VHH binders against Uncharacterized protein AF_1353. Designs and how they scored, part 1

Scores and structures below are computed, not measured.

Target 1, 325 residues: Uncharacterized protein AF_1353, of Archaeoglobus fulgidus (o28918)
Amino acid sequence: AEEKWKMKVIWHVDTSGEPFMDLSPDGELAAAVDWNNAKIYLVKPDGESVVFDIQGQDAVKPVVSGVALKDGVAYVLGSYEDFVGIRKYSWNGEVGEERHGWAGSVSDNILRSPSGNHLCYLITIDAGKQELYCDGVKMTLGGDYYFLNSVSDSGVVVISSGDGTHVFKEGNEVLSFNTSNVVAYKDRVLVNEEDFLRVYDLSGNLVGEKEGYTFSLTTLLRWTLLPTERYIFRYEPLEDTHVITWDIKQVETLPGFPQFANDHFVVTSKNGVLHCYSLKDFHEVFSVEMPEDDGLIKLSDDGRVMLVSGENGGYWLYVSSENNF
Unless a header shows other numbers, all headers, positions and changes below count from the first letter of the chain; Kabat numbers aren't used for antibody chains.
F, E and O stand for the ipSAE by ESMFold2-Fast, ESMFold2 and OpenDDE, each averaged over both directions (binder to target, target to binder). V2 = 0.75 x the mean of E and O + 0.25 x the DockQ between their complexes.
Where letters were taken out, [cut] stands.
Atom coordinates printed by the task and the answers are left out, and those that the model quotes come from them; centres of patches stay.

## First folded at step 13 (VHH; from A2 with R52Y T56S T57K Y103L S108K)

Design M2
Fold by ESMFold2, look of step 13:
Structure M2 (fold): chain B 325 residues (1-325), chain A 123 residues (1-123)
Amino acid sequence: as target 1 above (325 residues)
Amino acid sequence: EVQLVESGGGLVKPGGSLRLSCAASGFTFSYYAAAWFRQAPGKEREFVSAIYYGGSKTYADSVKGRFTISRDNAKNSLYLQMNSLRAEDTAVYYCAAGPRFWLSLKEKHYDYWGQGTLVTVSS
């Protein structure tokens, strides 16, 4: 057995409303939105924080639908007084906007790739008209109401509409499916169709499958299947986390729901406790009691900085103590 | 002015099918997640299924594979197709709308509620 790391709360704020947050992969910056009060916090791993008013001079409180960190800048997607789009914040304050649409336009969602090298957001301009922005490049979408499912480090973008999904690479549609349950990791596309988990390459070749290994989107917009470089983590309803290799073989079972994973760690939750496991040997690296009944989790690549939310607000930043390894 | 009205409940034999409807008015239904919850006699209200405004669907484990949620944004309507019904599906079924940003299994996250429609599965 290995000694568990000590994780301490170094920053906390009470907030209200839907939780929107991000943590940079290097753990050097966290962003957290106080939804009902229209504030954004930026926090460093030493506990320093700044707060900004995302309403600014607007007469109407914005409706925030997401936040993502890229290159030290928080991109706050929202429906603002007279536009839809992004307000950007760095440590020293607001550093820009991306304005689209009009006062009646609405924001949908924003995602970054696991490493942060790609950032996409989706907005609704008018009935039946949406715009997708990826790395500053616009695509106009019509007809249906799309949702941004996934953005991979290799630039694969997955959007769903009704029970259909479209997969893009470099602005070109490369695959489509008759299910909304589709996510990507690098150039691999994982699909829940016909009671199967299926994995496709971008040429449409089936490279793996298993009957009964279903997955879907759950509360707080969390997927029950989390792909990483070496493993895929799958939540089987009413059971634990199944650890699957890319040839679709189960090799491990971990307790609880898979809240977050990167290429080095997985964080599960069970009975009010967050458990972090190393992917090198699946030993438990740390555990902490959850601050609230449920919430969102982000963990740095090295496992030493963790951002946690409650379901309706509240944020906690955990950092490992020195000499924990 | 916001209103959700369920219909389609009734008595059905085990193994039968039933289709519930929920008519929404007074708001732009297509911008919200929509859900079905149910409450069996003497039990707490429990999640059945939700559909996100982007099209993603979630089901309680007890109904997965038997129930299908769908929506018709042109009619501001939500549906629940219930197949292979069992006695334990007997409950009052509620339509709910909200939240805008995520699917939720938690009733506290839904802003608007219908009055319910009774489904009884019995021989």
Scores: ipSAE 0.011, ipTM 0.346, lowest interface PAE 8.8, mean pLDDT 87
Fold by OpenDDE, look of step 15:
Structure M2 (fold): chain B 325 residues (1-325), chain A 123 residues (1-123)
Amino acid sequence: as target 1 above (325 residues)
Amino acid sequence: EVQLVESGGGLVKPGGSLRLSCAASGFTFSYYAAAWFRQAPGKEREFVSAIYYGGSKTYADSVKGRFTISRDNAKNSLYLQMNSLRAEDTAVYYCAAGPRFWLSLKEKHYDYWGQGTLVTVSS
């Protein structure tokens, strides 16, 4: 019999506004930010949670741009009273701060690699001047305004500006493209160019291509392309999820649009229901009704812990009913 | 259907002030970055200001200290307070909504646009 389990809500908090959240790959820690109230919740799979005020002693409420979990620490990227940068929270409280820029600087975005072994964030110090921080190392960017597109488990960092993209490995630029739609997974790069989806290695060799399978990182749609070790999940509006191999061959179709994927599972949503499929054979391992309108989904590597947000607020932590926490 | 509708444009003298509004409908505007762009006659459209869904703001150098972008989430609205207006500020001003994950200064990253409102600064 195929392995299946039920998911149950063990923790919920009512918030409002755009969600900022993360779940550690092992599912041991969830971070959920209530940016309207300047709070961050850290939640364990057993339902125990702590909450911290991210405004602290500041006279003004911080503007949060994102949160990422690494090594049990939540990195909150934001614009604070006197700086832009990071405030760090662990289960035990605030554990650090990275201060950059000044009042008026802008926090852009923060990304961690799928495993959490790399973390980067981008800030705009002033017009035409940005700073990229990856694993504590700063890179000053000048001229064009850049976006942090992707951070891979192999330490590949993708930044783009306008129609240009730069791909870095270990601090060295290894590739560049004349498109902004580039993402990396480990040492592979997915590129949308000339109406083609193309896969390159870090030496610039074409691994695969397919005409018409384009994607965009800058869309109101949440996901158009989601890479994993074995499969690339592609979504196009009003269509189902295409399961593509890295040679860019479609091998399967899953109902709905992809919400989240790791190397073991993919979660899709359709008609108000979340469906989780095993990437071993694409059997459904669980399904749950969405608690609110379509928000964000994070799933642990073992598929037993799921963090869900509503589009308009709220967080729900699901755990497998078979879990003994 | 997603819609952005600008208003508040008009004729103003140099040194004057004007407040532009943009009303969004068809989506939760407050969850997206919003921006103002402008296009002067015979010129390319250029970035003016943007506000991230979290509230972070950025401005073009040409308008820093003079323009202020703001938003009202309850009203799904975007505003641009323009002070100390100059002749070179004359343009059609466009409201745009776009990125969810970062603040962009590039028009290509914004998915939805208004029809524009004309601002004319003249003596």
Scores: ipSAE 0.005, ipTM 0.248, lowest interface PAE 10.9, mean pLDDT 89

## First folded at step 17 (VHH; from T4 with Y31H S56Y)

Design V5
Fold by OpenDDE, fold request of step 22:
Order: C-alpha cells, then sequence, then structure tokens
Structure V5 (fold): chain B 325 residues (1-325), chain A 123 residues (1-123)
C-alpha cells in the first residue's frame, strides 16, 4: 500500500528579511532566522520553540548570511560587530563562537552536507582574501572571489567564481572546471558545461552526459538541479521537473519546480501547491498549499516534518497528522 | 545619504565595447550586493548582472560571456564591461545596491538605485 499522510502546521512565526533556515535530517530540530530582528528560532516537531537574540550585547546588529544545523547545534554565519564567523546555538542557549577577521570582514555563505556530517562556511577576511572552514579546518583562498557551491556527505567541497570551479576533497584539489555551475553528491560531481550536463567521478572520468541539460543557481540560493542517491531532479525551464538517473536517462516527469529533495522524497511546487513524492515509486505522499509567497522548503528524511519559509520572511513548520490515508 | 551615479554610457556600433561605471557615496560597495539592470524602450527593467557582497558573480543568459561585472573597493565603484554589443543591448543601464545577504535577481530587493546611463548600440 502506498503511504500517504496529511501535513498540518504545528508552528508559525512572522519574520522579515532573508529566510535563512535549516531542518535536521531527522526532523527533530528546525532553525529559522528572523533576519531583520537578528533572532533565531529553534523549533521541535511538537511545536515547542525557543528564541535567541543573535545580536546579544553587541551595539551593532549582525548581518546573518546563513544557518546550518549540525549535531543539534545551529551554526549562524554572520558579520558581527567585531568579527566575522559563527555563533552557535543549542536548545539551551548560545554555546560558542568561531571568530575570524575583523569588523570590516564579510560573511559569504554556509552549507552542510545532506546528512549533516560535514559543515563548511566561507568568509571574506579582506579584499582578495577568503577563508574556507570545513569541519574546523581552515583553507585560505586568494585571487578570485568564491562562492561555496556544494558540500557532499563524502566530504567533497565545491567552490566557484565567475570564471570557474574548484573541487576539493580532504583539503586537496581534485578537479577544476570552466563553469560555475557545479554541485557534488558523495564522490560524484555534476557539471553544466557548454550546454551539457555531465557527471564526473573524482578522478575526472565521465560517468554520463546529456546535451541540452543545464542547471544554475537561482533565487534564494536554490539550484535547479538536486542530486540524490538514486535520482537527479532537474528543472526544465518553463516546464516541469525531470527525474534523471545517474547515467543521465530521464525516467519520470514531476509537475513543477523541484524545491527540495533527500534520498527518500522530492518536493515540487506547482500553481501554489507543494507536492511531496516518494522516491520509491513517485506516488504523491502529501500536498499542501504554499503559504504567502515562494520561499524555501526543507523536509526530514522520513517525510514527516517540513519547514517552509516565505521569500521575505515567515516560517511554517508542518508535521504529519497521526491518521494516515 | 546613499548615492549611486552611473557613467560611461553612449553611442557604440554593433560589436563594439563599452565600460560603465557606478560611483557610490554614503556607503561601502564591498559590504553590499551590487547589480546592473537595464530598461529598453517600451520594455520592463531587467536583470543584467550581480556581484554579491561576497564577490560571487552571475549574469543574465542574454549577456553571459559578453559582459563582466567588477568592483573596485579602493574607488568604491562598480563596473560593467560590455563587449560584443548588440542592438538589443540598447537600454538605460542602472546600478543598484542591496544589503549584505544573498539577494534574489529581482529589482525589488535592491534599496538604492542610480539615475541610469543610456547605452545605444546602432550602426
Amino acid sequence: as target 1 above (325 residues)
Amino acid sequence: EVQLVESGGGLVKPGGSLRLSCAASGFTFSHYTAAWFRQAPGKEREFVSVIYYGGYKTYADSVKGRFTISRDNAKNSLYLQMNSLRAEDTAVYYCAAGPRFWLSLKEKHYDHWGQGTLVTVSS
């Protein structure tokens, strides 16, 4: 029998500004940043929540550039009064900081791997000098200005500039490309080159390719391509979500834009409705109307907890109802 | 008061090059996301290019490979190098600046705008 359930809003908060958020893979903890007010909410699936003031005792409001959850701790990347780096929050309060640079430094972006076993963040210390921190290890970058594209569960880290991409594993560069559209999944890299989608292993061997398949980074730092263990979800402009295998064969089409995927589910948006599909057979597990505007979504591995944001703020935590279909 | 002032517009032949400048005052460009937009006659304003506060760059598909956005921190200025210009590139070009987060590619996210500079590509 196909598993189906209804989702209900169990928690909501009105916020404003950029919707930086994260949901732990097990769905046990959600982090939501109120950007304009410099606050962070931690929320459990039972609706219990705590809120912390990110500014604290600082005279200047911090500029948050992202949040990632790891081991029950929210890592808030930001430019703070005297430093750039991380403020850490657990359910019980602030638990630490990682301080870098100076008051004039800038935070770039933060990403965790799908499972949360790796966490990286990128900061700009000075003009022409960036620092990449992965699992506490520092790498100094010079020359170009980089963006952190992707972090895989195997520890593959992808950074890009307007002119190209560098792929690292264990601190060593293993691959480079002449495109900025590169994401990693475990030990594979998906690359958009010259109107081709190509998949490479870390040795540079071509695993698959398809002409006409492209992907890019869009609003709210969303890629139009989402890799998972079994499938790659790619948005075809002005069309729908193509479900592709790793040999770059299309096997299914799902309606709408791919908002989020894990190894078990994919969530798409179409005509103001979020649709969740099981990756076992692509049956629809649940659907919900989108809240006020098009924001971000995160889904737990079991598909029972979903965090949704608005484009300019606001968060909704959805939890599956007890009664299954 | 925050001010953005564009310059460098003018008449150029197809295939030619032009470099636009945007001088900022009242704020530091390197601490903000900055972008170029353009508006052709009778059309809506459209995104051209953005340089995020972290330095990451992206471009509209229509200008990719031809245009280059850059920032000079010392001069507190934004630039748009336009190569291989086409007739369809004719527009008023605007520089814009937004806060220190990853903005969307929409103009509504930018709080500060210049007055614009006209670029005309014609034989």
Scores: ipSAE 0.023, ipTM 0.508, lowest interface PAE 4.7, mean pLDDT 91
Fold by ESMFold2, look of step 19:
Structure V5 (fold): chain B 325 residues (1-325), chain A 123 residues (1-123)
Amino acid sequence: as target 1 above (325 residues)
Amino acid sequence: EVQLVESGGGLVKPGGSLRLSCAASGFTFSHYTAAWFRQAPGKEREFVSVIYYGGYKTYADSVKGRFTISRDNAKNSLYLQMNSLRAEDTAVYYCAAGPRFWLSLKEKHYDHWGQGTLVTVSS
C-alpha cells in the first residue's frame, strides 16, 4: 500500500528576524515569534490563530531569545524594558510574567523536555552571574557563561561553557565533562569526547562508546545527534543520517540531515525536501518540499502536525489529511 | 549606530602571538553569533572562527590548535588569541556578528561587520 500521508500547509505567516518556535508534543498548539515586530502567534492544527504583542506597554522593544510551550502556555524568554525573564501567553491572552534581574540583564535560552514535562531557562543577571530556572526552581551560577544544552524527560539538565559541561538531576550536579558537546535522553548522557561518542549513566558508568562518532551543534543550533527511546540519529559529515541503537550499532542509513526526531518519527532533509520516516519500520510516511533552503522543524508525537520555519523567520504549519500511520 | 571595531593588529615575527579584540556597540551583542574572518592581499575573504553566545565554537582547519576565539558578553567584546603565527596568517582580520542560530561559515549570514585590523607576520 501507498501509505504516504498528504501534508498540507494550513497556516503561514511572513516574519523577519531570528526564528523562535515550538510545537506541543500532542500537536494541539504551535507558537511562532515574529522577532523583529515583537509578535507571537499561537496556532491550532485547524489553522485558527491568535497574535499578541510581546512589547505590550514597554517603551523599548524586547529582545526575544526563545519560546517554549507547556500546558497550553507559551513561555517567551526575553530581555524586556526593566527585567529579564518570561512573558506568558495562552490562547485567550497574556497570563503572566516571571521577572528577574534588571534592565541591563540579558536572556540566554529556554528549553523544554521532549514530552514537555520539564521546562528550564537561563538568564544572565550581571557579568559572571547567571540564574537557571527549572520547573520554577532557581539555581545561581557563576564563574563562567553557560548555555542550556538539553533537558530530558526524567529531569536531567545539561549546561555547558568554554568546552566544559555540568549535568544536573533534581538540582544536584551528577556529572561533568571537558567538552561542550553533551546532550541527555532520560537518565543517559551522550558525550562527544575527543574522537569518541560515549554514553554514560548518571552514576558515571560508561554504557557504550564508538570511535569516530562525533557530534556537535550546527546551523540554527541543531544537534547533529538526536537521541530517542529506541534509536540515536547521527549525521555523518558529507554523508547521511546513521541510525544507531543504544548499544552503539548502526542498523540503518536514511538520506539527508536529521532535522528532528521523537520516539515515533524522524524527519530528515535532503536536496530541499523534508522526509519523515516511521521508527516502527523506517518506511517514509511523508515528504514535502522545504519552503526555504534551511530552517527549524518540529513534529507532533503522532507525526500529524509539523511546524517549519525559514532561516530568517517565516513559518508554515503542515497538517496531515490522513489520520492513519 | 551599530558598530564593530577591531583592534590589536600589528607586526609580529613568525611563531609569535597577537590578541585581537572587537568592541561592539549600538546593538544587543549578547544575542548574536560572532565570528572572525580574514582577507589576505589578493585573496577572497575567508572564515577563521565562530562562537555563539553560549560558548560553542569552531575553527577553520588552517588555524585549529593555534587560534582561540572567545567572547565577553558583559563587555560586548569578541577576542581572537593567535599563537604560533605563520606568514600565511598575514591578512586584514574582520569581526562579524550574525543571528544567534547561525553558526555559519558563510559571510552572507552576518549582519554586522567591522572595518578590519591588519596583522602582518614577517619572514
Scores: ipSAE 0.012, ipTM 0.388, lowest interface PAE 8.6, mean pLDDT 87
Fold by ESMFold2, fold request of step 22:
Structure V5 (fold): chain B 325 residues (1-325), chain A 123 residues (1-123)
Amino acid sequence: as target 1 above (325 residues)
Amino acid sequence: EVQLVESGGGLVKPGGSLRLSCAASGFTFSHYTAAWFRQAPGKEREFVSVIYYGGYKTYADSVKGRFTISRDNAKNSLYLQMNSLRAEDTAVYYCAAGPRFWLSLKEKHYDHWGQGTLVTVSS
């Protein structure tokens, strides 16, 4: 009765190229991009899938730079034949485009907030000119080359360059920092300044800090700090996952690297195994052998659906059974 | 066919400068992240610098302030300006390109590589 859940692979596809994927928070839809063949798979937790050709009628294969799910629609950010922007797919096919720039423009990255209620993407129109789109609203960026760090459920948007970070709320800059190591959770901004972890509210008040609690974006573009409602998960090299409360106190240690977290579960990896822990009491809910190293991980809010990629090919959708026996 | 071709290597004295070039063909270079790596004799290939296809760039600590990466998408070219050269900069320098969203310091994340150009820093 208290046995760990049994997670089974109910869908798998071999693909090639850069892995781009998303899983809706309710676990009802997964999206996976076959980068080199310009295909997108949409998959349901019963294993049914559909596939669409991202190139469509274009004469040139697109260069995809990300995918995000919102309201049953996959937003595929890419550089297409004569524009940069979004092609949108629902279960029944292509349902729209957001066209910007021209054939020489470049897509940068796309993020959604943890709940999926906000969606932002960043594109480079010309040298030194970028545009940020959040929920259909454009902001023009100049003077530097930015990437999109974070989008929170309350609509906080964080962009960074090598020299610093700008934080926006409702289209207005509310904070800036001299570091690129900045992420947001709701209306809290977490910053790695020097050797400190610092937490600010949107008025710029420092509400917590701790020396030595550094974090960064890894070379695989994975944050070593993952904030959730109750806990912050921080990787210390060679010291596993540290579980920290919002008053910046460590309360638990979990084995491995924190690959993904939501408000109910955290997934860590250690020795080729993915481990999922409940945030209620930190018991291990399930474990599965990783199909490949360095892949991406997404988990549904209830922990019952998990999407895993390989580094350069392959996707696996795991689902718990109705009964875990 | 996809090609990356480095040029501009040579012999230079300590404190000198060189400019490396990498010409890309057979793919839409402007959509790719591009990087320089180097390999000294008997050592592993190591990261030098990367320029994201959106223009953001970063450097290995050992070259920061001395090397500058740049690109010219109209000419499908990547450049590395190397100033204040030191003996430890002696290596074969490789141009690499990857379509990845992320900035990567690891060679396994690049799918296109040049043949390399030798830089020798010696008195």
Scores: ipSAE 0.011, ipTM 0.377, lowest interface PAE 8.6, mean pLDDT 87
Fold by ESMFold2, look of step 17:
Structure V5 (fold): chain B 325 residues (1-325), chain A 123 residues (1-123)
Amino acid sequence: as target 1 above (325 residues)
Amino acid sequence: EVQLVESGGGLVKPGGSLRLSCAASGFTFSHYTAAWFRQAPGKEREFVSVIYYGGYKTYADSVKGRFTISRDNAKNSLYLQMNSLRAEDTAVYYCAAGPRFWLSLKEKHYDHWGQGTLVTVSS
């Protein structure tokens, strides 16, 4: 039997409020927001951490709606005392702000691409007017309320309103769909339409499809379909994970719900246990008991650092042990 | 005082349509995710549909393609258009408002609830 890695909790904090967190793909930095107390923790895989007060000198506690890590900097999207936008934190403290709107504007959501080479966020300036910022470049949106579905490593940006979806590349709309269930991986677009899973290239060519392979967004803003370089992981109504190749053929079934995936690993949850599987051969690399009944999961590219949240706060950083003593 | 008040329930034949409304007051409705749940006699309350404050919508599999959720933030109102109704859609329908910055299909995450409106689908 192949020996499993031993994962150890290196860092934990009790927090309260909506969970917002991120883990850099190299596993060298984690960010966790204590929503109700307006604090952000930055944590290294050796367990060292720092904490910053997101409110700072403001008289009003900010309302945070997301965090993303890019190049060692945590981008904290929020509605602050007199603006909407970003406060930035590095290990050594606050390193900047991106200020937009006014006191009545609302932060929507923030995403980075899987490798972290692209970062986008949405804000609502007033009724019917949003601004999308990707890598510092603004796009003004009107006519509906949009959600940022995904940002790919090749710079594909997907926004949806619930009635439809717009897909952008380099600031230009390249595709649109009559469904909100759309995500991207590099230059491939996965769509749930007409009871089909469909894969399109950016020219609009259909390159694969399967009837009945639906997907959607669910609790904690988790997609029931997670694309990676080699595989797509899809949750079935029977609470298991189907492993699908890009020609839309099922090659494996893994137990539980697909919580997180990257190009080397997938983490599923079943019966209160997190299971990590290698994508080389689908052997189980490690398993850990979940600290809460539900929560968010992020895993480093090498599988050795995992950040876990509870539903309403609480964060745990797991790191693989070098020795199994 | 925070209130959610459903209306538009009633008796309808199978295959028919009905539009439910939910009027919100006493809080900033536009900042919240809003949802419809339903409870058939003798059963637990179940998820029907949710609309994120940022526009994303999703539906229970049993109603997808037949029901449409929408909101009008200027009128502090949530709607459910129900088409192609079936006998199994008979239930008390509840309006709920919950998490501000994330989608939830679980009733425990919703802070505010209406009293419900009865929908009966029968001949």
Scores: ipSAE 0.320, ipTM 0.678, lowest interface PAE 4.0, mean pLDDT 89

